VH-VL binders against f4iux6r469to655. Designs and how they scored, part 23

Target 1, 187 residues: f4iux6r469to655
Amino acid sequence: RLLQRLPGCVSRDLIDQLTVEYCYLNSKTNRKKLVKALFNVPRTSLELLAYYSRMVATLASCMKDIPSMLVQMLEDEFNSLVHKKDQMNIETKIRNIRFIGELCKFKIVPAGLVFSCLKACLDEFTHHNIDVACNLLETCGRFLYRSPETTLRMTNMLDILMRLKNVKNLDPRQSTLVENAYYLCKP
Key: E = the ipSAE of ESMFold2; O = the ipSAE of ESMFold2 at other seeds; V2 = 0.75 times the mean of E and O plus 0.25 times the DockQ between their complexes.

## First folded at step 7 (VH-VL; framework fv_mosunetuzumab)

Design p4 (at its last look DockQ between E and O 0.05; V2 from the best seeds 0.00; counts 0 for: pae E 13.4 > 2, placed apart)
Fold by ESMFold2, look of step 7:
Formats: structure tokens, sequence, C-alpha cells
Structure p4 (fold): chain C 187 residues (1-187), chain A 119 residues (1-119), chain B 112 residues (1-112)
């Protein structure tokens, strides 16, 4: 019943109210239901990802299995999709990587996972992987660039990104997307 | 409670078509893929294809490409399998099943619809 | 397509004893960069749809009793029921999702 309200939580207040109510349903079965509901956020509702990530971060201290299950499922989804070329998968890939990026900003996803995802996209820098890399950078790239512990590694990844843009024959949309992502991270 | 409720059993002659419905409830219908899997009597499971109800995109097992058509109606939260040019070997229980996005395993299944093709 | 082969086709086990079902894929379903096996197990009782038991080769779905466990890697996988109960009489299927989903032929588990 409470999980049906998740798609309507389009503000901090709404997601926080639902999060408090959910704390009273703290059973292993209910926690798995929540994780499944969060994971299955509609691909057309990317604005919900920050609010879902906020809920996960709030619950992390008292329900440690919620963030661990969700992060595992998102990582598994990324790895399941990264080599699939079907055009149908692009919207799911974007939702997946933006969710990973939002959770990284809330310190639920470790930066190492983000860099692994980014490296996988840069290693085969074509097709969907260009869009996925740029969406990841748009979501959490500036956060990682401005964090002292990750600044050097993010700088190196951004240098690789720009080198690939310059040597690959990207179409204008892809080239613009790469440039926008770069300058969002490194103003 | 997630439920997938399918239409009733059907008897068809060879060469006919059948359309099986799968009505979803208890979750956001457009947020999940619907897969179709069939099981001939006393035999194993065979994947037919999937539909993304949000976009209408589909993917089919090559065995069924050209004969199977998957559709979805978001206003009624219902997915459909239409199978044409029926043959006696198409006699099976047809299941709809829900997919975790990107997982390709099936956590909820409909009750099944027996389709019998006999001459 | 990846062919999934189960053994045995049928298995009789005494109540409370261990049941072991094997599943072999025609090619590896392990993706080495993430070290994940793309394999699931299902239970199907007569007149019912399949029920998900295990995914990622060894992760139990919620509500599945602890006596069910999955193991194996690459091409060789095992479903184990550590202490068979009467309600575990069913046909069990493995399924790979590394590529186009395919299922094993099934293993019928009965009480000896």
Amino acid sequence: as target 1 above (187 residues)
Amino acid sequence: EVQLVQSGAEVKKPGASVKVSCKASGYTFTGYYIHWVRQAPGQGLEWIGWINPNSGYTKYNEKFKGRATLTADTSTSTAYLELSSLRSEDTAVYYCARDWYGSEWFDYWGQGTLVTVSS
Amino acid sequence: DIVMTQSPDSLAVSLGERATINCKSSQSVLYSSNNKNYLAWYQQKPGQPPKLLIYWASTRESGVPDRFSGSGSGTDFTLTISSLQAEDVAVYYCQQYYSTPTFGQGTKVEIK
C-alpha cells in the first residue's frame, strides 16, 4: 500500500513523509518489496531518482540491507546491459546510470563503482556507451571532480573522454553531449 | 499484491489465430517488461518474447518471429499475445511473466492460459 | 542459443534428505568482468506457474526457505534442497539470462 505512493513523491517533503511511514513496516519481506519498487522506477520519471536516492540514504542507518540490495541490483543491471546493443535498452541504461550517479552523491554508491562504470563505457566508446558515460558525468561528475579524494581520478577520466571525442568521428549530437558533460564537471 | 490474471482457455483449429490477455494489477504497469513463455503438455518452458508497455517496443524469439505479436494497452494495464498460423505443436499453456528491468528473470507469473490446437 | 541441460530428469529423495539437481550450459554464463553467473532456478508444482527460487546462481528470492541453495559457476550449476519437505515435490527448472532466455528441460523431484 505505501509503495504505490512512490511515483507521487515529487518533493523532499513527500518522499520524507513516506520514508517515515515506511519505518513502521520494518520486516525483511517489506524491505525487499521496497528495494524492488525503488529499482523499478519508470524510465520516463528520471526526476524521481533523486527523491528515491534520498529515501535510501535516510533508511541506510537503520535498514542496512536496503542500500546494499539496491546497489547490488543496479550494478548487476549495468553489467547485464553494458554489452547489449539493442536500441530498446538505451532508456533503461540511462535510468540505471543516473540512479547510480544519484546514489553516489548521497554516498550510498561508492565512487569506485562509478569509475568502473565510466571505464567500461570509455573502453568501448561508441553507440549507447557514449550516452551512458555522458549521463553519468552529468549526474555526479562535478561532485566527484570537486571531492579531494576523487579529483585526480576524475580529471584523468575527463582527459580520456576528450581524447576519445577528438579521435573518434562522433556525430554532432554525440560531440555536443560530450562537451556539455565535460564542462559541467570542470567549469 | 502483484497479480497477472490471464484470459481463459481456448480451443483452435490449425491455421487460426489466438489472442491471450494478461491483466496486471498491484504495481505500475508501464514500469516493467512483460514476457511470454509457453509450456507444451508435460514439457519444459520456452521463451516467446517481451514487450515494454511504456514504449510498445518488442523482442521475439526467432522461432516465433512473424507469427507472434505482443501488444499492451496502458489504459487497461493489459498485455496481449497474438499467435497466428496455429499448428498442433502450438498446443501449450501460455504464461505472461514480469521482468525486473535488465534482469531477464521472472519474479511474477500469470496463472497460464491453455491453448489447444486440434484438427 | 545457449542450451541448458539438467540432470537427472527425475529424482526420488526421502523426506529430510538432501536433493541435488544439476544444470549444465552449452557455454559459460559467467561474465568475467563482474564475476556474475546469469542463472536462475524455478519451482513448478502441478497446475501452477513457475515460482522463482534463485537468481545470480546463488541469491535466494524473498520468501524462499533457507533449505534451497544454489551454487556453481561458468557452465556447471547445482540446486540443493538440504532437507526435503513434502511441499518440495515439484519440477525444477534452471534458466540462463546471459543471452536469449533458455530453460533446462526440468527435473522432477519426488518423495522416495
Scores: ipSAE 0.006, ipTM 0.498, lowest interface PAE 13.4, mean pLDDT 87
Fold by ESMFold2 at other seeds, look of step 7:
Structure p4 (fold): chain C 187 residues (1-187), chain A 119 residues (1-119), chain B 112 residues (1-112)
Amino acid sequence: as target 1 above (187 residues)
Amino acid sequence: EVQLVQSGAEVKKPGASVKVSCKASGYTFTGYYIHWVRQAPGQGLEWIGWINPNSGYTKYNEKFKGRATLTADTSTSTAYLELSSLRSEDTAVYYCARDWYGSEWFDYWGQGTLVTVSS
Amino acid sequence: DIVMTQSPDSLAVSLGERATINCKSSQSVLYSSNNKNYLAWYQQKPGQPPKLLIYWASTRESGVPDRFSGSGSGTDFTLTISSLQAEDVAVYYCQQYYSTPTFGQGTKVEIK
C-alpha cells in the first residue's frame, strides 16, 4: 500500500517516486486518505514535512483538492490550538506551524496565511506562541525575507519580534530562541 | 533534468569588465535562486552573491559590492554575472549554482567559465 | 563571517581503505531550535564543478554512494569514505550555510 511508504520517503528521490506511483490510483476516496496521512505525520518526524510538501506541490497541478483540503485542516488546527497553554499541545503546534511554513515555500500556502499566524503569535507573545513564532521563522522566514513581494512585511514583522523580546521579560531560552530566529532570517 | 550551461572562457585586461551567462533548463527558472561562486586556480571556493530571478533582488558578498552585478532574463531563463574593474586576482573559474528552496546549499552547478585577467 | 578549516590539506589512502576528512567551524553551525547542523560537503573531481554529497551534516544527496557518510555537530564535522574507490580521487570541501556561505580550503584525496 502506497500510503504506508510515506514515512520512509526521506529523500527527494523517494518522495518523487511515490508521487509518480500515486498518480496511477487517483480517486476521491484515495485523495482524502492521502491528505489524512500527510496531516497525521508523526510529531517526531519533522524532517518529512519538506518532502510531504514537495509531494503536495507536485500533485497540485492535477489533484487540486489535495492542497486545498490539507491547507484547510492545518489552518483549522492552528486556530484550535493558538490560545491553548497545555504543555502537551506544544509538539502538535510545532508540527502544525512547520508544515504551514514548508507549504508556503512551495507556494501552496499563501504568504498571507503565514503572516496571519505570525501576527497571532506576536499579538499574544507569551508561552507557546514565542516558540511557535520562532519555529515558523526558522522554517520559512528567510524565504519570505528574500522574496520581493514579502520582504518589506517580513522585515517589519522581524522588527516587531525584536522589539517584543526587548520589552518583554523572556527567560534566557526564549530570548536566545528569538535572537537565533531573527538572525537566521536576516543575517 | 536540471542543467545550468555557462558561456565560454574569456580573456580580459586589467580594468575591463566581463559578463558571464548561465542558461537554466529542466525546472521553473523563477522558482529558485541562482548563486555565483568563483575558484581561483588551485584555490578554494568563494561565494559572490545571489539573485532571485523572479524579482531581480540581489545580495552580494561585501568583497564584491560595487564591482559585481547580478541580473536575470526570465524570457530566456538566463542569469548573468558582470564583474567590472578587473584585476589579476580576479582570474578564476566562475560558477553559477542553484539552491534548493532557499537553503544556500547548492544542488546543481554550471560547468564553470574561466575568466583570465592578464596584462 | 564563519571560517571553515579542513584537515588534512591532503590525504593519501590505499584502495578499499577508509578516508576521513575533518572540518571545523569558527562558530557553531547547529541551530538548536530545529536541531540541524547547517553543513554541506562537496566533491570536486579534476576539471569538473563541485558536486553535492551531503547536506544537514549527515544526509546523503540522491545518487551518492553509501560509502560516503557525514557526522559531527556544532563546530566539528567529518566526512568518511568507508572504502575508497579510484573514482573518489578528488578535492573535498565543507561548506556552512548557517550564515553567509563560506567554504573550507579543501582536502585533496589521492590513491596511495
Scores: ipSAE 0.007, ipTM 0.514, lowest interface PAE 12.6, mean pLDDT 87
ESMFold2 (binder alone), look of step 7: mean pLDDT 93; pTM 0.937

Design p5 (at its last look DockQ between E and O 0.81; V2 from the best seeds 0.00; counts 0 for: pae O 5.4 > 2)
Fold by ESMFold2, look of step 7:
Structure p5 (fold): chain C 187 residues (1-187), chain A 119 residues (1-119), chain B 112 residues (1-112)
Amino acid sequence: as target 1 above (187 residues)
Amino acid sequence: EVQLVQSGAEVKKPGASVKVSCKASGYTFTGYYIHWVRQAPGQGLEWIGWINPNSGGTKYNEKFKGRATLTADTSTSTAYLELSSLRSEDTAVYYCARDFYGSEWFDYWGQGTLVTVSS
Amino acid sequence: DIVMTQSPDSLAVSLGERATINCKSSQSVLYSSNNKNYLAWYQQKPGQPPKLLIYWASTRESGVPDRFSGSGSGTDFTLTISSLQAEDVAVYYCQQYYSTPTFGQGTKVEIK
């Protein structure tokens, strides 16, 4: 019932309204169902990720298991996918990393996790990992670059990114993605 | 709740084929790989292969390549294992299992389907 | 393929005592980029499918009692049941998912 409305929450007001209504259904079973619904956001509905992240941030104060379960599932998904070369669905990887990035901007995902994900992609900077790294930077890179506690580490990672672009033989699409991601973070 | 419900036990003669079904419910079927694992009586677990129900893509353990065929019907949320040219050593319980988001560890398993190959 | 070898094949442990199962892989299952060991543990009771206990070598699956713990890295792994209960009688399997999935041969745990 309330969870079926999640895909329709395409505005700040709609997700906030649903969040308030959900607070009155606070049970352990309902919290698990919510996390599952949030995690299973359709790959074609990336615009929902910011709103879902907003809901999680609002609920984090009173339902601590919601953010912890969701973040664990997203981290497990990232780690399982980053190594597998025969995985065919880039859209799942992009949904995953953009959700992690959105949650980072809401202070639900710690910056350390974002840097770990970025490092894993840069350590094997080829194939889908180039796209994943660029999408992560597009989502939260500027936020981390402008945050005093993370500026130096983000600057270092961006320098590594550009060095890899210059020494790897990237196709034009990926080269453009890397340049766009870099200058979005450090204009 | 997540469920994987498999078809009933089968008795087959050597050289025949068997098709085992695995009906999924309680989750988005096309979002997870389905793996097949078998267990001969009193023995350990042997991985057969996976199918991505979204794309139809498959991967097989080389031991079964050419004899095993994995398919999925997204309209019924059902995965299938077909094993041909059956031998007595194919007697086993066949499990379907859900892959944790492409990880190749298995968070939910079907109840198993006993396939007996006997002359 | 990565061969997984468990020891012992069988063990009998008194109620409340500690049970320890070893699993050794023929190749490292540690991926250095994320520092994760691609290893899982399963429990299988008679007449039932396997049940996931542990993944990433040491992370307990939701709903699994605290008495179950996993440890080890690289090629050598251990499942520990700190205080064996009657309901823990089962066969335990390790499984690697670094590459093509493979399972250990199993370790049967019994009450002494």
Scores: ipSAE 0.426, ipTM 0.805, lowest interface PAE 3.1, mean pLDDT 90
Fold by ESMFold2 at other seeds, look of step 8:
Structure p5 (fold): chain C 187 residues (1-187), chain A 119 residues (1-119), chain B 112 residues (1-112)
Amino acid sequence: as target 1 above (187 residues)
Amino acid sequence: EVQLVQSGAEVKKPGASVKVSCKASGYTFTGYYIHWVRQAPGQGLEWIGWINPNSGGTKYNEKFKGRATLTADTSTSTAYLELSSLRSEDTAVYYCARDFYGSEWFDYWGQGTLVTVSS
Amino acid sequence: DIVMTQSPDSLAVSLGERATINCKSSQSVLYSSNNKNYLAWYQQKPGQPPKLLIYWASTRESGVPDRFSGSGSGTDFTLTISSLQAEDVAVYYCQQYYSTPTFGQGTKVEIK
């Protein structure tokens, strides 16, 4: 199956070639299989997320169920895990939020979903949620800050982030992570 | 395509142990938690615990701590429930169920394994 | 643990009529940060495992007919079958996943 080649698509040329070849397998069952393969990207292979997002963006115009199903699965995963602190390792949460962020840069995930995820992390700014918020900002924060239609909302969120850093007693690793994320968005 | 196939029915004496298997197919085994839920005859559903097949991490319902042991074998894509010091009230159908990446709602269930504990 | 209580314990409904099942949790299962109710509904037919119908209190699982709907928030929830079919005869369970998973005691739905 062509889906077994997904983990090896470590360049734009490779993912683009696989995307073209996949068009010849366009059936509803094959589209569902593709979405599940994309969603199950290995936790150790986060560099693939941009390429997977590129494939989704390319297919979105002719296979509208691919982006809609993938985004719904990612949102459900985020919502189920965000308050569960003893349930799941941080690697899964980071994979989830980075994929959401990459898809936002490709205009597949709406900015509103990104802001909702960020707000949920800032509303309970402890434990894994600090890492998740910072990883989201590292992935798409500067993109949203530079976009005219989202600049104001991103600025407000970054202001909240810095206020929380100043009033919470974060450990040095998390404090540094917050500072790095902030200045990556607003250099 | 996703399937959870459980081992066959068991008859045990009080005080014995039972080990139920749950073989997964049609998805990435290490990407989902496996939960165990039981149902006594004519009664409702009772959650036992979960295992993360990727890390081996577990969580148990306090009622079963000390008696229940959850394990997973990634090479065979199989999860196991072992329940020790069996009592007659442990007679139930035992289900494995998959949760969607730690969501704790269960989208696929095994067919169930009847464990009967009697003299 | 959060106790889930269903009502009624059994329900007889004529074909094509509306069936309504209630579920009450001992604590709120609404997480304020994401505004989601951590509640699911399952259908269990005789000799079969449970089947997921609804999650997030109101989101229908793929392949579940439109006649099934969920509503409610916080502590009070409802599963509605808008037009009962013969194949809908089953026991229905609510389940919370806000904390340690717990299930309601079940509601048996029969044809009148």
Scores: ipSAE 0.530, ipTM 0.842, lowest interface PAE 2.6, mean pLDDT 91
ESMFold2 (binder alone), look of step 7: mean pLDDT 93; pTM 0.942
ESMFold2 at other seeds, look of step 7: ipSAE 0.347; ipTM 0.777
ESMFold2, look of step 8: ipSAE 0.332; ipTM 0.763
ESMFold2 (binder alone), look of step 8: mean pLDDT 93; pTM 0.940
ESMFold2, look of step 10: ipSAE 0.188; ipTM 0.719
ESMFold2 (binder alone), look of step 10: mean pLDDT 93; pTM 0.942
ESMFold2 at other seeds, look of step 10: ipSAE 0.107; ipTM 0.704

Design p6 (at its last look DockQ between E and O 0.82; V2 from the best seeds 0.00; counts 0 for: pae O 3.7 > 2)
Fold by ESMFold2, look of step 7:
Structure p6 (fold): chain C 187 residues (1-187), chain A 119 residues (1-119), chain B 112 residues (1-112)
Amino acid sequence: as target 1 above (187 residues)
Amino acid sequence: EVQLVQSGAEVKKPGASVKVSCKASGYTFTYYYIHWVRQAPGQGLEWIGWINPNSGGTKYNEKFKGRATLTADTSTSTAYLELSSLRSEDTAVYYCARDFYGSEWFDYWGQGTLVTVSS
Amino acid sequence: DIVMTQSPDSLAVSLGERATINCKSSQSVLYSSNNKNYLAWYQQKPGQPPKLLIYWASTRESGVPDRFSGSGSGTDFTLTISSLQAEDVAVYYCQQYYSTPTFGQGTKVEIK
């Protein structure tokens, strides 16, 4: 049915076309199925996250439960995994945080949630949390840096990030990842 | 409709092994960990371990490490618990349960499989 | 491992009255970075598998009646049934998921 087409929506035109078609299938059961399909995006298909986020943003005005359910599931996933090092694949954490970041750019996830996630990663600046923080910044850091309401807070977070890089003994991969994320936000 | 359907009751002698199956349906099998939890008659719940069906990765309760083996078959969406060197105190109902992708709270449980170990 | 201890082991409550179950962990299950308590509650009716009631110590699972509520933080937690119904006769378990999952020993709730 229409949900089977989601993984094939690799362009703006394709996701927009599917979104229009989906508007005519509006029932509570169908909305829950959509949210589950969006949430369960394959970990190997991160390129789909922006298109899925675009669909959610388009549907948000007429199907208010779609963004609310999806955001709640993503937040629960983040909080469940953030302190666990041995029990989940890093790919799941990266999918999670990049989806949160994409939804933030579409004003579906509030910036406060993004800053809370970033703070949690900086509070325990370990191997996984370094990668998660950097992926979040790569996804929405520049957006938040250029937004007047969040510029100051984003600047402060970037300053903390660089101070942590300088005092932690990061390997070359992690050091490069932090530098790349920083300069993507603040070129 | 999410379902976890377990294999039927087993009667075993001490020293034997048992293998309990848990067939999942109604969701993407590889997206969720499967946990195993047991409950001796009239007793509480005891966590045995988990398996990540996507990677085959496992973690065991220290008490069962070396006796319990968790496996998953993605082609049939079925998880398995094998418990070896059975003792009478292993008599219990064995449950499979799904967590939300490593969250470790369990939103769906199988119906349970009674394993009786008697001499 | 984090040991979960419930009290009482058994509780008899009149229909429509309040039931209170306590759960204590041997270590804090609060993660300071996100301020979340990694604590769940389950109901197990006779002959059935456990059913999730509460997670994050106080968040009710979908479809769980409002009479069930969870509270507490750190090491001390409470499940409250505000007005006991006949169908609430069950054993209730707390469970932490901060680290390796462990369950309380259970609290049996009966009609007095």
Scores: ipSAE 0.349, ipTM 0.777, lowest interface PAE 3.7, mean pLDDT 90
Fold by ESMFold2 at other seeds, look of step 7:
Structure p6 (fold): chain C 187 residues (1-187), chain A 119 residues (1-119), chain B 112 residues (1-112)
Amino acid sequence: as target 1 above (187 residues)
Amino acid sequence: EVQLVQSGAEVKKPGASVKVSCKASGYTFTYYYIHWVRQAPGQGLEWIGWINPNSGGTKYNEKFKGRATLTADTSTSTAYLELSSLRSEDTAVYYCARDFYGSEWFDYWGQGTLVTVSS
Amino acid sequence: DIVMTQSPDSLAVSLGERATINCKSSQSVLYSSNNKNYLAWYQQKPGQPPKLLIYWASTRESGVPDRFSGSGSGTDFTLTISSLQAEDVAVYYCQQYYSTPTFGQGTKVEIK
């Protein structure tokens, strides 16, 4: 019942209130239902991803299966779609990668997963993968660049990104997207 | 919780058309593709195509293109397969199946609909 | 389209013994960028729809007993039932999802 309120949690206070109320429903069945509801966030409602990630982070210390199941589902979705060029998948790919990036900032997704996703997009830097890589960087790139344990790896990835931009003859929209993502990470 | 419930068995003459329904419940219908797979008696599984219920976008196995039509009604959470110009070799059980939006591995299947084509 | 070929077509195994089913794809279903094999296994009992057992070649779906395991990479894959139970009598299918989905022809498993 509380899960129908998730799409309406458009503020920090609303998601925090729902999180507190949810703690009174702590059963394995309810935890699975919550994870599925979070995973299926509407594609038109990307502003919800930060709030959903906040809820997951709040619950992670006492309900470990919530973050582990959600991360596994997001990783499976990414890997299923990364080499597929179907135009109908771009909005789902963007939702997927932004959710991964938000969860990384909350220390729910390990940085290693983010770098694996980024590497996969850079290895075949065409089509949707350009947009996905840039959206990932816009979401968590600066966070990883400024974190001492990940700075060197992030700078290496950003160098590869700009080399690819310069040699791949990207259209103006994607070229601008790459430049914006780069300078957002390294102002 | 997740269920895909299909329409009942059909008997058709060669040259006719059939329309099989697949009603979904227990999840958000518009964010998962619905695939159709058939199985002729004593034979294996053959993929027909998918529909994205959100956009109405479709993809078909070339074997069925021109004869198969996939549609979805978001107000009733129901997907449909229509197969025209039926032949005896179209006799099969027709399944609907859900994937995780474009992943193309199938975690839930309908119970199947037997379509028999005979004169 | 990627052709999936299973062997054997049928096998009989004594209760409690190991059953081994092989699946070969006409092209690699390993995507080098993520090192994932796009291969699933399904169980189909008589009169029932297929049931997902394994995806990514070796990952068990939730609720699937530990006696089911998958292995292999690239073009060659194996489903193993370590200790066959009576309820495991079924036809087993491999399926690739690297490109347009295709299924193997199936392997019927029976009690000897």
Scores: ipSAE 0.318, ipTM 0.764, lowest interface PAE 3.7, mean pLDDT 90
ESMFold2 (binder alone), look of step 7: mean pLDDT 93; pTM 0.943

## First folded at step 8 (VH-VL; framework fv_mosunetuzumab)

Design q1 (at its last look DockQ between E and O 0.51; V2 from the best seeds 0.00; counts 0 for: pae O 14.0 > 2)
Fold by ESMFold2, look of step 8:
Structure q1 (fold): chain C 187 residues (1-187), chain A 119 residues (1-119), chain B 112 residues (1-112)
Amino acid sequence: as target 1 above (187 residues)
Amino acid sequence: EVQLVQSGAEVKKPGASVKVSCKASGYTFTGYYIHWVRQAPGQGLEWIGWIDPNSGGTKYNEKFKGRATLTADTSTSTAYLELSSLRSEDTAVYYCARDFYGSEWFDYWGQGTLVTVSS
Amino acid sequence: DIVMTQSPDSLAVSLGERATINCKSSQSVLYSSNNKNYLAWYQQKPGQPPKLLIYWASTRESGVPDRFSGSGSGTDFTLTISSLQAEDVAVYYCQQYYSTPTFGQGTKVEIK
């Protein structure tokens, strides 16, 4: 079926072609199947997230339940994992937060959700939450910093991030991640 | 339509091993963790562990470490629970269940597999 | 591990009346950073696997009748069936997913 082509859409042209073809299969059942296929992107295939987000953005104007279902699933996944410390979860957390960040750049995820996720990581700024926060910022931090409506709030979050780096005993890898994320947002 | 179809009932002697299968259909098998939960006759539910079919990663309830082994075969979309050194108190219905990718709440369950351990 | 304790162990309720099941956790299952309670409820009918009713303590799963509601926070939770139907005869389990999943011992609901 068309959904089996999804993992192979490694270019703008390929995802756009599949998106057009998918419009001819517009039923509630097919929309649910699409959302589940998009959500199940492999943890090792992070390059697909921007293309999947592009497809969602293209379909959002005429299939409003696609973005709402996907965003709800991603938010539930974030909340399910945010306090869990098992090392096996880090790849899932990174995929999750990068997908949220990509969807934010396409105006599918509202900035409020991104700030809520970032706040949750900063409130307990240790372990995986440091990596998750940095990945979120690397994905959409500059976008939010340069957007007039969100610049002040992003600046405040970046200030909190650097204060936490300075008062917490981060290992060298995490300290470097925080510095890189900060300066990527505010070059 | 999401389905988890388990293998049939087993009768085993103490000290033996059992391997229960759980075949998934109607969704992308590698996109969701499979959990195993058991229920002794007339008793409540006891979590055994999970497997991530994508990576082969597992986590076990400490009660079952060393005796339980979770595996998955992505070519057949099938998860397996193997329980060794069986005792009479291992007599239970064994369920596989799907979580919402690491959430650990279970939206779909298999029909259950009765494993009876008797002398 | 977080111990989940339900009360009562069994409950007899007349058709159309309210059934109330309590669940208490040995530790808080509320994560203050996202303000979510990591608590689910399941229904299990004889000879069937459990069926998810409620997650996040109060969010109804798709297809679950609105007579089922969940409430509570922290360590104390309640499942309410506002008007008991014949098909609601089952054992009900609470489950926390804040840490290693654990279930309550179950509450059997019967028609009085």
Scores: ipSAE 0.078, ipTM 0.698, lowest interface PAE 5.9, mean pLDDT 89
Fold by ESMFold2 at other seeds, look of step 8:
Structure q1 (fold): chain C 187 residues (1-187), chain A 119 residues (1-119), chain B 112 residues (1-112)
Amino acid sequence: as target 1 above (187 residues)
Amino acid sequence: EVQLVQSGAEVKKPGASVKVSCKASGYTFTGYYIHWVRQAPGQGLEWIGWIDPNSGGTKYNEKFKGRATLTADTSTSTAYLELSSLRSEDTAVYYCARDFYGSEWFDYWGQGTLVTVSS
Amino acid sequence: DIVMTQSPDSLAVSLGERATINCKSSQSVLYSSNNKNYLAWYQQKPGQPPKLLIYWASTRESGVPDRFSGSGSGTDFTLTISSLQAEDVAVYYCQQYYSTPTFGQGTKVEIK
């Protein structure tokens, strides 16, 4: 079926072709199946997230329930996992936050949601939340820093990030991760 | 179409072990946890544990730790529950269930496997 | 472990009438940071596995009729079937996922 081709869409041309073909399957049931397939992206296949986000953005103008359902599912997933410290959840957390960040760059996820996620990580700036925050910044931080309507808010969040790095007892890996994320946003 | 198909019913004697399989299809097997839940006759649902097929990591209900072993074979997309030192109170229907994106609620369940322990 | 207690154990309701099932947790399953209740409801018919109806206390799973609704917060939760149909005869379970998953003992719903 067309959804079986999603994991193979490793280029702009491939995801665009699948998106065009999918337009012929516009029913409520098929739209829900697509959203579940997109959300089910393997935790080990993060390279697909930008292409999946591109598909969602292309379909958003004519199938508005697709972005709405996907964003709600991603937000629910973030909230269910943000305080779980079990190592078994880190890959799911990274997939989740990078998908949110990619969708933000396509203007499907509002910047407010991204800032809420980032704030939650900074409020409990511990092991997993450090990695999650840095992955979010790597994905969409420069986009938000360069966008006039969000520059000040992103600058303030980056200043908080650096203060937390300086006052928390971070190991060298975490400290380097924070520095890399910061300078990726503000070259 | 997401499916979890379990192995057939088993009859065992006390002290034996049983291994129940759960074959997954219609989704990326390594992307989700598989949980095991049992239901004894006239009793409610009891959580046994989970396995992450990607890492092989497991967590067990303390009641079953030491007797239950959860494994997964990524080449066949199959999860397994092995329960050792069987007793009559282990007679139950055993279900596998898929964890919805690490949320710990279960959107897809296997059909169940009846394990009967009798002498 | 969080103990989940359902009431009643059995419920007989006339066709087309409202069925109400209560579920009480031994401690709050509301996470204050996201204001979400970590509670799900399942339907189980004889010889079948449980079927997910509701998660986050009030969100219906895809394909579940809108006569099913969940409500409540903290420690007290309710599953409501607004107009009971013949196919709704089943046992219903609540489940918390705030911590180690635990289930209520079940509520059997029958037609009066």
Scores: ipSAE 0.006, ipTM 0.494, lowest interface PAE 14.0, mean pLDDT 87
ESMFold2 (binder alone), look of step 8: mean pLDDT 93; pTM 0.942

